# VHH binders against q9y6x5: the designs that were tried, part 213

Target 1, 379 residues: q9y6x5
Amino acid sequence: LPPKLLLVSFDGFRADYLKNYEFPHLQNFIKEGVLVEHVKNVFITKTFPNHYSIVTGLYEESHGIVANSMYDAVTKKHFSDSNDKDPFWWNEAVPIWVTNQLQENRSSAAAMWPGTDVPIHDTISSYFMNYNSSVSFEERLNNITMWLNNSNPPVTFATLYWEEPDASGHKYGPEDKENMSRVLKKIDDLIGDLVQRLKMLGLWENLNVIITSDHGMTQCSQDRLINLDSCIDHSYYTLIDLSPVAAILPKINRTEVYNKLKNCSPHMNVYLKEDIPNRFYYQHNDRIQPIILVADEGWTIVLNESSQKLGDHGYDNSLPSMHPFLAAHGPAFHKGYKHSTINIVDIYPMMCHILGLKPHPNNGTFGHTKCLLVDQWCI

## First folded at step 10 (VHH)

Design uc74 (framework vhh_8dlx_2)
Fold by ESMFold2-Fast, scan of step 10:
Formats: sequence, structure tokens, C-alpha cells
Structure uc74 (fold): chain B 379 residues (1-379), chain A 121 residues (1-121)
Amino acid sequence: as target 1 above (379 residues)
Amino acid sequence: EVQLVESGGGVVQPGRSLRLSCAASGFTFSRYAMHWVRQAPGKGLEWIGNIYHSGSTYYNPSLKSLVTISRDDSTNTLYLQMNSLRAEDTAIYYCARDYWGEARTDFFDYWGKGTLVTVSS
């Protein structure tokens, strides 16, 4: 029987939440599995870019989902988290569910993972749910487990996405221990429900399960605002994305726009596209705008307004506050093993190995994850 | 202070057309993408479509032949034109300001209070 994998994401689950709050169900999960304490995500540290990096093993400049808000000047198309269904945006890479369906006669199943309700290279997940935030975790889980047990060709790769703790992280900020403890306890209970459901259905012993996230969260404040309108008049540019990474499309000479921005605030860096630091791997894609502004951790770029956000992400991917974790359990994984750090792009080649798939060219390094796997030797 | 005020709702007969308006104030309207969203009684929120600062429009595929979104930046007004109204279009209609590519649960940062459209059948 082919190996099976369920990939679960809790959006915005900052790695150090594991040390500051109690997670009895998650701790039981990792006790007989593996834990990677920090996953270094890709820049920018946003939902759509990092979810696509997990399933492609590519940096954002290579897979083409370079932000949650994008504009393509050639086609004049717009992308946003509420307008994400055009295959044009997703076609610069091949996600693992497409590879899974095309290399072997296998099926994929998806409950709300970004991109799974879009045909990519004319291939959509065999079973999927159209995105709807009002659908409960239980309903998503019921569909995934039904498809894992009752499909021909067999479902060998399944994904499950949940919007918390990201929504609450934005609303309350990660330093609100009272509200965050309530939210995180609910998530731990959902993990308990997931494990219980898989056990009751006879799936638990033979299914590989990965629990991870796309990014972390940092505290914001009304005292840490950068008013872009005090730097430059809006008539000089089109704004494609705002905060904490602003994407600027000049309406006048690019150098003139750059000169108005470059010294406006000590709490943001202003880059011409070709000057974006190489370590970000955020330069070689036409969807990356001619000028990029990068706010310092905890600073919010605004347009002559206050900000409602008490927490945010999108910041420098070297910041530990931006890092998620990865926990996994199943026949492919060691039991009781703790690992310090991997790169988020390393998850894709690891998953391909578990499923017996040939990975597409990618930016991950299989050697970084081999210590997690029972069929690999490491010191 | 950002404010969005919907108007134009009411009771209409099946098969007729209706145009909703949303008056915006407290921000530079021309810089933002704007959305229309509806909620039928006992159902969840349904995205209708949006219009970008460029004038580019995107629609829910289930509704694309039945609705048109437009904007007038000189009057800070967003419009929703609905044609061939059916009983299933009975809902509270909201306009919303785009949240600059935020999290999947936080598509919008400001909402109006809504305007009720009732299609009799």
C-alpha cells in the first residue's frame, strides 16, 4: 500500500508559544514523534508566500506568490487573499499535490490549504473544499478523513488548514497572554480531536502527520507607526502592498521616488529591487515591485491613519518571532527526537521522500531533514 | 475616522434590477480596493466582488453574469448593480475596504452597517 501523509497548518503559530503555554495534546503527539523547534520561513513572512513555499520547496521569487497582495504590470492582473483563484498566479511552480497526482495514479485531498481550490498546470486537488472561513475545523477534518479512507485511486497526500492563531494574533497581539492562552488552548484541543479521530478510524498507526505553520507573530503598537504620506505624496506612485513590506510602483522616475523615501524613517529600509539583500531571495520575479520598503520588527507602515493591528508578521525572516515550528508523527518519523532548526523550503523534498515522489527542482536540502526520518542515517 | 454607509436597499420584485451605493469618508478613497459582501438570513458571508484603484473588477464566479461593480472616485462612492434579482438574492449587503493583503480571516479592515435587500417571491 502506498505511504500516506497529512499536512496540517495552524496559521501564525509562533514557535516560542510552545515554551510559554501548555499544549498537553501536542506534547503527547511529539512524545512519540519529532519536533523541529524553529522553521526558518521565506521572506516575506506572509501566509500565501509561505504556504506555497511549504508545498513547492521554492523561494517566493521562484514560485511567484511573492506577497498576499500582488500586481502584474504586463497583464494588469491583481492578486489578494480575497481574490486568489486565477491560475496565472500559481503556475510558476508545481505544488506537491499536483506532483502526487501526476507521477503515480494517486489522489490528493485538501481542506482549505492556499492554492488547493485552483487548477495549477490544469490540475486541481482530486478532492477539495472551496475556501470558506466559516467552515469549522471539525467539518474540514471529517472531509479529509472520509477522503483518506474512501478513495480510488487512494488519497496519499492530504492537507488541512486552520486560520488560528493568526486571526487572534493580529487582533490581540502575541503579548496578550489572557486572550492568547484561550486561543492556544482551543488549538491544542483541536489537535487532540484530530488525533482521536484518526485513531477511531484506524488511520493513526499507518498515517504520517505533519503539524506546522507558515509564520509567527510580533507585537505592534500605536507608538510604532511609519506614516508613508509624510514621506511622499501619493500622486507619485501606485501602492501594491502596504505593511510591513510596502510594494511601490512609481508613476514618475524611480530614482526620484527612491530619493523621497530613502531617509524618511529610521525604522524602515528602502530598497531598489536590485539592492534587496541576497539573503532574502526576494529579487528575481517581475511581481516584485521596483521599490520595496521593509519596516523594522513591530513597526507598521500606515497612510495617515492609526492601525487596528496589535500583532503582525511579514518582517525579516531572520527574526525568531517570525518562525513557526514543525511537529510530526508516523511510520516515517523517529520517536522522541528533537531538532533545532530547518528551512521551510526543506519540508517539500522531505515530503516527496516520504511519499516516494521525484521532487521538482527546488531550494530545499534533503540533508537538513534526514535526521527526522527512520530510513535515514544521521549523527 | 473611516466610515462606509450603504444605501439603496429595499423590497424589489423578482426579475428586476437594483443599484446599491456605498458612500465613503475619512480616507483617500481612490487609493483602496473596495468590496461588496452579502449575508443571507441564516447563512454565512458571501463575497460578491471587488474593484481595484485601477478600475479592474473581479467577481465571485457564481455571480459574474448578474452583477457589476463600479466606483466614482470624484464622489467617493462605490456601486453594485444587480440584474435579474431572485429570491435567493435576499440578504444584507455590505461594502468593505480592502485590508492590503492581510490574513485569510481579515480580508477587510472597515465595514459598513449594511443595507437590506428583500426579493419577494
Scores: ipSAE 0.655, ipTM 0.845, lowest interface PAE 1.6, mean pLDDT 93

Design uc75 (framework vhh_8dlx_2)
Fold by ESMFold2-Fast, scan of step 10:
Structure uc75 (fold): chain B 379 residues (1-379), chain A 121 residues (1-121)
Amino acid sequence: as target 1 above (379 residues)
Amino acid sequence: EVQLVESGGGVVQPGRSLRLSCAASGFTFSRYAMHWVRQAPGKGLEWIGNIYHSGSTYYNPSLKSLVTISRDDSTNTLYLQMNSLRAEDTAIYYCARDYWGEARTEFFDYWGKGTLVTVSS
């Protein structure tokens, strides 16, 4: 019986939500599994970058998905979530579903995890759904469980992605306890549905399930705006990404653009590419622009206008508000174990170990996750 | 004050074409990607497509043969051309401003109030 793994992401699930709200279904899952209370994600703390880091074990500068909006200076190509199916953007790394399919005659299945509807190194997930936000969690779950039970070669790695609580986090802000309580209760009910479905289909006892997220969420306000147009005229640069990390491509001399920006606001840091802090691991890629602006937590960079964002992410990855969690259950995992912190890049080599795959070179450290696993010595 | 105002809706016979407009004001229109989204009675939001500030267009695969999105940055206007209208195209049509650097969310930072298109049998 080969090992099987289902990786589930609830986008924008801040670790702190677990302390402030009740999750009866998730708590039952954790009681007989493991919980990592904080996952230190990669910079920038955005959806596509961190989802790709989970499945490659690489920092953004290494896997090439450096933002949700990107420009490649060498090829002159532009990327956004509306044109995310060009393999060019994803080909700087090998995600786990590709590794899974190229070793030991195995299949992969995917319900909308970023990158899974794209051929990467000429390999696409064996079973996949094209991204469509209108498709219900129930339909995604039905397809994944069907593929897990009815595949040859067998599906040994499956992914499931859901957009909440990120959408509501942006709309209401994470400090809106009434609205966030309602949203998070619905997510907990979806987790209950997931477990019940796996039990009814006879999958629960032999399937490893990881529930995680890509980032957290912080409260924003119209009182915390940085007007970029008050710093520099838009004719001097091309804007590649805006907030909370602005990616600036100068149309004039880089030093002139830098000098106009460097002292404009006490609530953002301005970096020439070579001066970006080493701890971010956000420098060595052509898709990282010559000047990067990093707003302080809860501050929004705008273009001479107000913002309707009540919550946002993308901020410094050292901020606890940017951290997701990881919970897991299955034959590979201890029962009732809590761990404080891992790095998001550590998830990939752990998953490779569970599946018996040889990982591609990566930035994760297997030793950081060994305490979660029954076949490893923790101390 | 950011404003998006849709127009061009109304009652249309099946099989005909219709062009919707969205007039934008209060921001530098040419610097943003813009989206069209619709909501049929009793249903959720359905993304139609978007147009990047470069003019590049991307469509919901279910709708791409039926719609064309364009923009005129000199007049701050977004357009949706719809062909071969069907009863199921009856919906309120919204233009929305792109959420800079956000992916996989249906929350856009500014929306119009919508324009109703009714495809009458």
Scores: ipSAE 0.467, ipTM 0.737, lowest interface PAE 2.1, mean pLDDT 92

Design uc76 (framework vhh_8dlx_2)
Fold by ESMFold2-Fast, scan of step 10:
Structure uc76 (fold): chain B 379 residues (1-379), chain A 121 residues (1-121)
Amino acid sequence: as target 1 above (379 residues)
Amino acid sequence: EVQLVESGGGVVQPGRSLRLSCAASGFTFSRYAMHWVRQAPGKGLEWIGNIYHSGSTYYNPSLKSLVTISRDDSTNTLYLQMNSLRAEDTAIYYCARDYWGEARTGFFDYWGKGTLVTVSS
């Protein structure tokens, strides 16, 4: 009987929410499992890049999903989180559900994880739901648990994605304790529902469950705006992505555009592509534009107007506000163990180990996750 | 001040067509992608589709054959054409201004107040 894994993502779940709010259901899950207190995600700290890094173990420059809004100058194609169905964008890496289906006679199931409704290397998740935000958590959970119990070949890898607390984090900002408390309590209740459903169906004791997220959230303000139109006329460039990381494709000489931008605001860094800091691992891909602007934490780049946004992400991945956590429970994991930090790219080789899959070449280090696993010695 | 004002909703019979409009003001409309989003009674927000400043359109795969989005940058107006309306299309319809890659999580930085469409015999 092959091992089974369910990977759950709550979009935008900042790690320190665990310290500032009560999560009775999540704490019960952790008590009998493991907690990684923060996960260092990849740059840029956005939804599509980090969700694909979790399932490939690759930096964005290697897997090719380098932002939620992209342009490929070679093919002249455009990508967005609402125009994400072209396999071209996803084919620079092999996600774990594809590996699971191709290396072993096993099935994968997906409830709306980014990329799972796209054929990648001519392989789509065996069971999947087309993305639709109106579909309830309960319906997603019902489909995933049905597929985990009633599939041949057996579903051994399943994913479940939920949009909160990201949407509310943007709307209210992470410092709005009243509204965020309400949102996070609902998420904890959904975790309770998930555990109860798995127990009721007899899956709980033999299923490995990972609960994680792609990034955190930081507080924004109308007092922290960078007006790009004050820096440079829009006729000099094509804007591929705006905030907090702006992707600039020059229409004139690149050096001239760079010189107009480089001293425009003390609250953003302006990089020629080759000057992007090596620690970001955000340089070696044609989809990374010739000039990248990186706003300081809590600053928003705008086009000559204000922003309603009270929270945002996409900032420097060294910032603790950008980090999610990872919690896990199941036969592969220790009980009651807490670990300080891992890199988000380390999740992929750990998941491959749990499932008995040979990982594709990746940027993760299996040694970083050894202490979480019962079959490993971390000392 | 940024404003989005939807119009064209109302009661319509099943199988009929309806066109909604969204009038935009307070920003350079031609520089932004625009979205249509709906919410049926007791359901979450459902993304319908968007149109980029280039005129390129993308749709929710479950709705693609039933809707057409267009824009008129000279009048700062966004349109949603709906065909073959069904009872399950009963919803409040919102236009929303794109916020650079946050549509999946349902964040848009400006919304209209919505217009109610009721599909009833």
Scores: ipSAE 0.562, ipTM 0.817, lowest interface PAE 2.4, mean pLDDT 92

Design uc77 (framework vhh_8dlx_2)
Fold by ESMFold2-Fast, scan of step 10:
Structure uc77 (fold): chain B 379 residues (1-379), chain A 121 residues (1-121)
Amino acid sequence: as target 1 above (379 residues)
Amino acid sequence: EVQLVESGGGVVQPGRSLRLSCAASGFTFSRYAMHWVRQAPGKGLEWIGNIYHSGSTYYNPSLKSLVTISRDDSTNTLYLQMNSLRAEDTAIYYCARDYWGEARTYFFDYWGKGTLVTVSS
C-alpha cells in the first residue's frame, strides 16, 4: 500500500501565534506528532513564492515565481493572482504533484494550493479545484477526502489551502489580540474538523498530514510610510511591485533611476539587481527587476497616499515575524517530538522521501528534517 | 482620503442589461488595477473580474461571457457591463482597489460600500 500525504497550508500563520493564543485542536495534533517551531522561508516572504518553494524545494530565483506581481521583459507578460494560469510562469520548476504523477503512476489531488490549477510541463494535478476564494474550507475538505478514498490510480499526494489568517492579519494587524484571537480560534476549529473527518473516513491512522504556512505577519502603521512619489517621478520607471519590496523597471538609464532612489528614505534599502544581498538568493532570474527596494520591517511603500494595511509581509526572511511553523502527524513521523528550525526549502525533499519519490535537484537539505522521521537516525 | 463609490444598481427585469459605475477619488486611479466583486444573499464573496492599469482584463471563467469590465482613467471611473441578467445575479456589487503584490486573500485595501442589483419580474 503506497504512503499517502496531505499537505495543508493556512496562509500567513506567524509562528509565534502558537505561543500567544490557545490552539486545543492543533496541540492535540502535535501531541502525537511533531512540531517545528520556526520555518525560515524564502525571500521575498510572499504567498505565491513561498507556496511554490514548499512544493519544489527551490529558492525563488530558481523556481521563477519571484513575487505575487511579476513582469517578464523578454515576453512582456504580466503575472498576478488574477492572471496566474499561464504555464509560462510556473514551468521553471517541477512541483511535487507533477513528480508524483510521472514517477509513480499515482494521482494527486488539490484544493486550491497555488499552481495546482495550472498545467505545468503539460501535467496538471489529477484532481483539482479551480481557485475560488468563495469556496468554504468544508467543501475543499470534502473534495480532498473523497479523492483520497475514491481514486484510480490512487491519490497519494493531496494539498489543501486556506486564505486565513493572512486576510485578517492584513486587515487588523497581528497585534490586535481581540480580532486575531477570534480568527485563530476559527482556524483551530477547522483543524479539529479536518482531524475528525479523517478519523470518520478511516484515513487518520495511515495518512501523513503536514500543517504549515508560507509566511508570518508584522504590524504596520500610518506613522511608517515611505512615499515613493517623493523620491522619483513615475514617468522615469514602470512599477512592477510596490510593498514592502518594490520592483522597478527603468524607462531611462538605470543608473539615473538608482541615483534618484538610493538616499530617499532611511527605512528602505535600494539595490541594483547585482547588489542584492547573496543571503536572499534573489538575483539569478530574468523576472527579478533591475532595481529592487526593500522596506524595513513594518514600513509600507506608498504612492503619495495613506495605507489601510495594519499588517503586512514580504520583508527580510531573517525576521522571526516572517516565519511560519510546521506540524505533522502520521506513520512517517515521530510522536511528541519538537524541533527548533528548518528551512522552508527542506520540506520538499522530506515529502519526496515520505512518498518514495526521487526529488528533482533542489536547495533543501534532507538532513535538516531527519529527526522528524521514524525511519531515520537522528544523529 | 481614498474613496470608491458604486452607482447604477437597482431593480431590473430578467434578460435585461445593466451597467454599474465606480467613481474613484483620493489616489492616482490610472496606476492601480481595479476589481469587481459581488455577494449574493446567503452566499460568500464572488470575484467577477479585474482590469489592469494597462487595460488588460481578466474574468471569473463562469462569468466571462456575461460581463465586461472597462475603465476611463480621464474621469477616474471603473465600469461593469452586465448582459442577459438572471435572478441568480441578484447581489450587492462592490468595486475594490487592487492590493499591490497581495495574493489569495479576501483583502483589498479599499472597497466601496456596494450597490444592490435585484433581478426580478
Scores: ipSAE 0.491, ipTM 0.752, lowest interface PAE 2.0, mean pLDDT 92

Design uc78 (framework vhh_8dlx_2)
Fold by ESMFold2-Fast, scan of step 10:
Structure uc78 (fold): chain B 379 residues (1-379), chain A 121 residues (1-121)
Amino acid sequence: as target 1 above (379 residues)
Amino acid sequence: EVQLVESGGGVVQPGRSLRLSCAASGFTFSRYAMHWVRQAPGKGLEWIGNIYHSGSTYYNPSLKSLVTISRDDSTNTLYLQMNSLRAEDTAIYYCARDYWGEARTHFFDYWGKGTLVTVSS
């Protein structure tokens, strides 16, 4: 029987939450599996970019989903949460479910992972749910487990996405211990439900399960605002993305726009595209705008108004507050092993190895994850 | 203070048309993408469509032939034109401001209070 893998994402699950809150179900999962304490994600530390990096092993400049909000000047197409189904945006990479379907006589199943309801290189996940935030975790889990047990050719790769704790992280901020405690307890209960369902269906012993996230969360404040309109008139540029990374398309000379912005705030860095720090791997793509503004951790860029966000992400990927964790359990993984850090792009080649797939060229390093795996020699 | 106020709801007969308005204040309306969302009794939120600052529109595929979204930046007003109304279109209709670069969670940072549309004879 071919190896099987279920990849689960809880959006915005900051790694540090594991140390500050109680997770009895997740801790039981980790005790019999592996934990990577920090996953260094890609820049920008946003939902669509990092979810696509997990399943492609590529930096954002390479896979083309460079933000949650993108604009193509030639076609005048906009990309956002509400209009993300055009293959144009996703076709710069080959995600693992496509690789799984094309290299083996195998199926993939998806409960709402970003990109899985889009045909990419003319291939869509064999079984999928169109994105709908109203669909419960239980319904997503019911569909995934049904497809894992009742498919021909067999489902060997499945994904499951859940919006929390990101939604609550934005609403309350990560420092609101009372509200975040309630939210995170509900997440832990969902993890308990997941494990119980897999055990009940006889899947648990032979299924590899990865629980991870795309990014963390940091506290924002009305005392930490950068008013972009105080520095430049909006008639001089088209705004493609705002906060905490602003993407600016100049309507006048680029240097003139840059000069109006470069001293705008001590809490914001202003970069011409070619001057974006190499460590971000955020330069070589036409969807990256000519001028990028990067706010310091906890600062919000606004347009002459307040912000209702008490938490946010998208900041520098070197910040621990932006890092998720990775926990895994199954026949491919050691039991009771803890690892400090991997890069988010390393997840893809590890998953390809588990499934017996040849990875497409990627930015991950298999050596970084080999200590997690029973069939590998750890250095 | 950012404020969104929907209007134009009411009782309408099946097969007829209705136009909803959303009056925006407290921000530079022309710079934001705007959305229409509805909630039928006892159901979850259903996204209807959006309009970008450029005027580009995107719709829920199940509703595309039945609705048109437009905006008037000179009056800070968002519109939803609905045609061939059905009983299933009975819902509270909300306008919402796009959340600038957020996905899957808080893509709407401000909502109106909603306007009720009841489709019945």
Scores: ipSAE 0.520, ipTM 0.772, lowest interface PAE 1.8, mean pLDDT 92

Design uc79 (framework vhh_8dlx_2)
Fold by ESMFold2-Fast, scan of step 10:
Structure uc79 (fold): chain B 379 residues (1-379), chain A 121 residues (1-121)
Amino acid sequence: as target 1 above (379 residues)
Amino acid sequence: EVQLVESGGGVVQPGRSLRLSCAASGFTFSRYAMHWVRQAPGKGLEWIGNIYHSGSTYYNPSLKSLVTISRDDSTNTLYLQMNSLRAEDTAIYYCARDYWGEARTAFFDYWGKGTLVTVSS
């Protein structure tokens, strides 16, 4: 019987929520599985980039999903989450569900993981749901479990995506204990539902389950705004992305635009593309704009107006507030093991190992995750 | 300062058409993508569709044949045309301003107060 893996993402689940709130169902899951306390995600710390890094093992400059809003200077194409179905944007990498379908006679299933409703290298997930935020967690779970039990060739890799706690993190901010407690309790209940459903269907004992997230969340404020329109007139550039990482395409000389921006705020770093810090691995792609602005943690870049958001992400990936966690359970994983830190790009080669797939070249290091696995020597 | 004001709601009979408007002020309307979202009584939010600053429109596949979104940048106004209304279209309809660089969370920078549409015979 081939190994099976279900990869679950709760968008915007900051790692330290686990220590500050009660998660009875998640703690029961972890007690008989493994926990990685911090996952160091890729820059920029946004939804589409990090979800694609999880399933490719690549930095954003390598897989090509460099932001949630992008412009490709070579082809003159624009990208946003409303036109994410164009394969052009996703074709710079091979995600694990494509590898799963092409290397072995196996199927993949997807409930709304970014990219799974797009044909990538002419291959789409065998079973998938088109993205629709109105579809309940229950319906997504029903479809995934049906496909895991009733498919030929067998579904060996399945994904499940949920938008919370990211939406509430933006609305209330991560420091709002009352509202965040309510939201996180609902998520824990969904985890309980997931485990119960898998047990009821006889899947639990033979299925590997990973629960993770793409990024964290930090507190924002009306007192921490950077007004871009005070730095430079909008006629001098095309704005590709705004906050907290602004992507600037100059309409005039690049140096002139840079000079207007470079001293505008003490809470924002201004980089020419070639000067972006090497540690970000955010330079070698045509979709990265000639000038990038990076706001300090908790600062919001605005266009001569206020911001209603109380929480945000996208900031420097060295910040603990930007880090998610990873929990896993199943026959491939040790029971009751806690690990400190892995890189988000390390998840891909670990998943390939569990499924018996040969990984495509990637930026992950299998050695970083081997202590989680029962069939590996941890030394 | 930023304001979105929906109008055009009310009681309408099944099978009829209705056009909703959203008047925007306090920002450069032409620089933002705009969304329509609805919430039926006792239900969650349902995304209807959006329109980019370029005029490109994208719709919830379940609703695409029934709705049209348009904008008039000269009057800072967003429109939602709805055809063949059914009882299940009864909801509060909101216009919302896109938040730059957000994906898939249905979080929007600013929302209007909403306009109630009741489809009833």
Scores: ipSAE 0.480, ipTM 0.744, lowest interface PAE 2.1, mean pLDDT 92

Design uc8 (framework vhh_8dlx_2)
Fold by ESMFold2-Fast, scan of step 10:
Structure uc8 (fold): chain B 379 residues (1-379), chain A 121 residues (1-121)
Amino acid sequence: as target 1 above (379 residues)
Amino acid sequence: EVQLVESGGGVVQPGRSLRLSCAASGFTFSRYFMHWVRQAPGKGLEWIGNIYHSGSTYYNPSLKSLVTISRDDSTNTLYLQMNSLRAEDTAIYYCARDYWGEARTSFFDYWGKGTLVTVSS
């Protein structure tokens, strides 16, 4: 039987939540599987960029989804959460569901993973749900499990996306233990429901399941605001993205805009595109704007107003608060193994190996995930 | 204090046109992209479309031929032009300010109170 894989994302699940809260269902999953304690995500540490990095194994500069809000100066196109359906934005990479469908006579299924409701290189997931935040986890799970059991060619790769704990992380902040405890308990219950459904349907023993996330969350405050309007008049530039990474498109000379910004706040770094730190791998793409502002952890860039955010992400990917985790269970994975850290781009070549697919060129290193797999030697 | 105030709703006959307005205050309107959304009785929210600070517009494909979104940055006003109104267009219409750089958690950080459009004979 061909190997099968279900990839599950709980948006904004900060890795250290596992240490500070109880997850009986997730811990039972891990006990008979593997845990990677920290996944070092790509910069910027935002939803669309990191979800696409998971399924392509590429840095954002290479796959082209460089932010949740983007502008392409050549084509004059805009990208945002409300207009993410243009294939132009997604076509700089080949996600794993496309590879799965094209290399083998196999199907893919998707419950709302970013990009799965878009034809990419003229290929859309065999089964998919158009994004709609109002659709319950239960309905997403029902569709995925139906497709995993009742498809020809067989569904061998399936994805399932859920918006929490990111929404609550923004609303309450990760340090609100009372509210976050309630939210995280509900997520653990959903994990329990997932496992129970797979067992009931006879899928559990032969299915590889990965539970992961795209980023973490850090605490913000009304006392940690950077007013961009105090740095530079808005007539000098077009704003493409705001916080905590601002993308600046100058309307005047770039050096003049840079000089107005560079010393404005001790709590943000200002980079000309060519001076963006190499470690970010965030430079070689036309969608990356001429000037990037990067706020320090917990600081919010605003336009002469307060912020309603008590939690945020998008910050430097070296920050532990920005890191998610990865847990996995199934015939491909060891039982009871814990690993400290992998890079988020390493997930793609690992998934290709599990599915028997030839990966497209990517930034991941298969050796980093070898210790998780029963058919590999760990050194 | 950020405020969005919708106006222009009311009772209209099927087949007619209607233009809704949204007056924005308390922020630099020209720097945000803005949305129109609606909620029909007993239904969930339906996204109508958005307009970027550049004037570029994007629409719900099911509504694109029936609506036009525009903005006047000099008066801080957002518009929704609706043509060939049908009974199923009966809804409360909201304008909303985009939530910069967020995905999947919320499109909007501020909403108006809405304006009711009733399409009946």
Scores: ipSAE 0.643, ipTM 0.838, lowest interface PAE 1.4, mean pLDDT 93

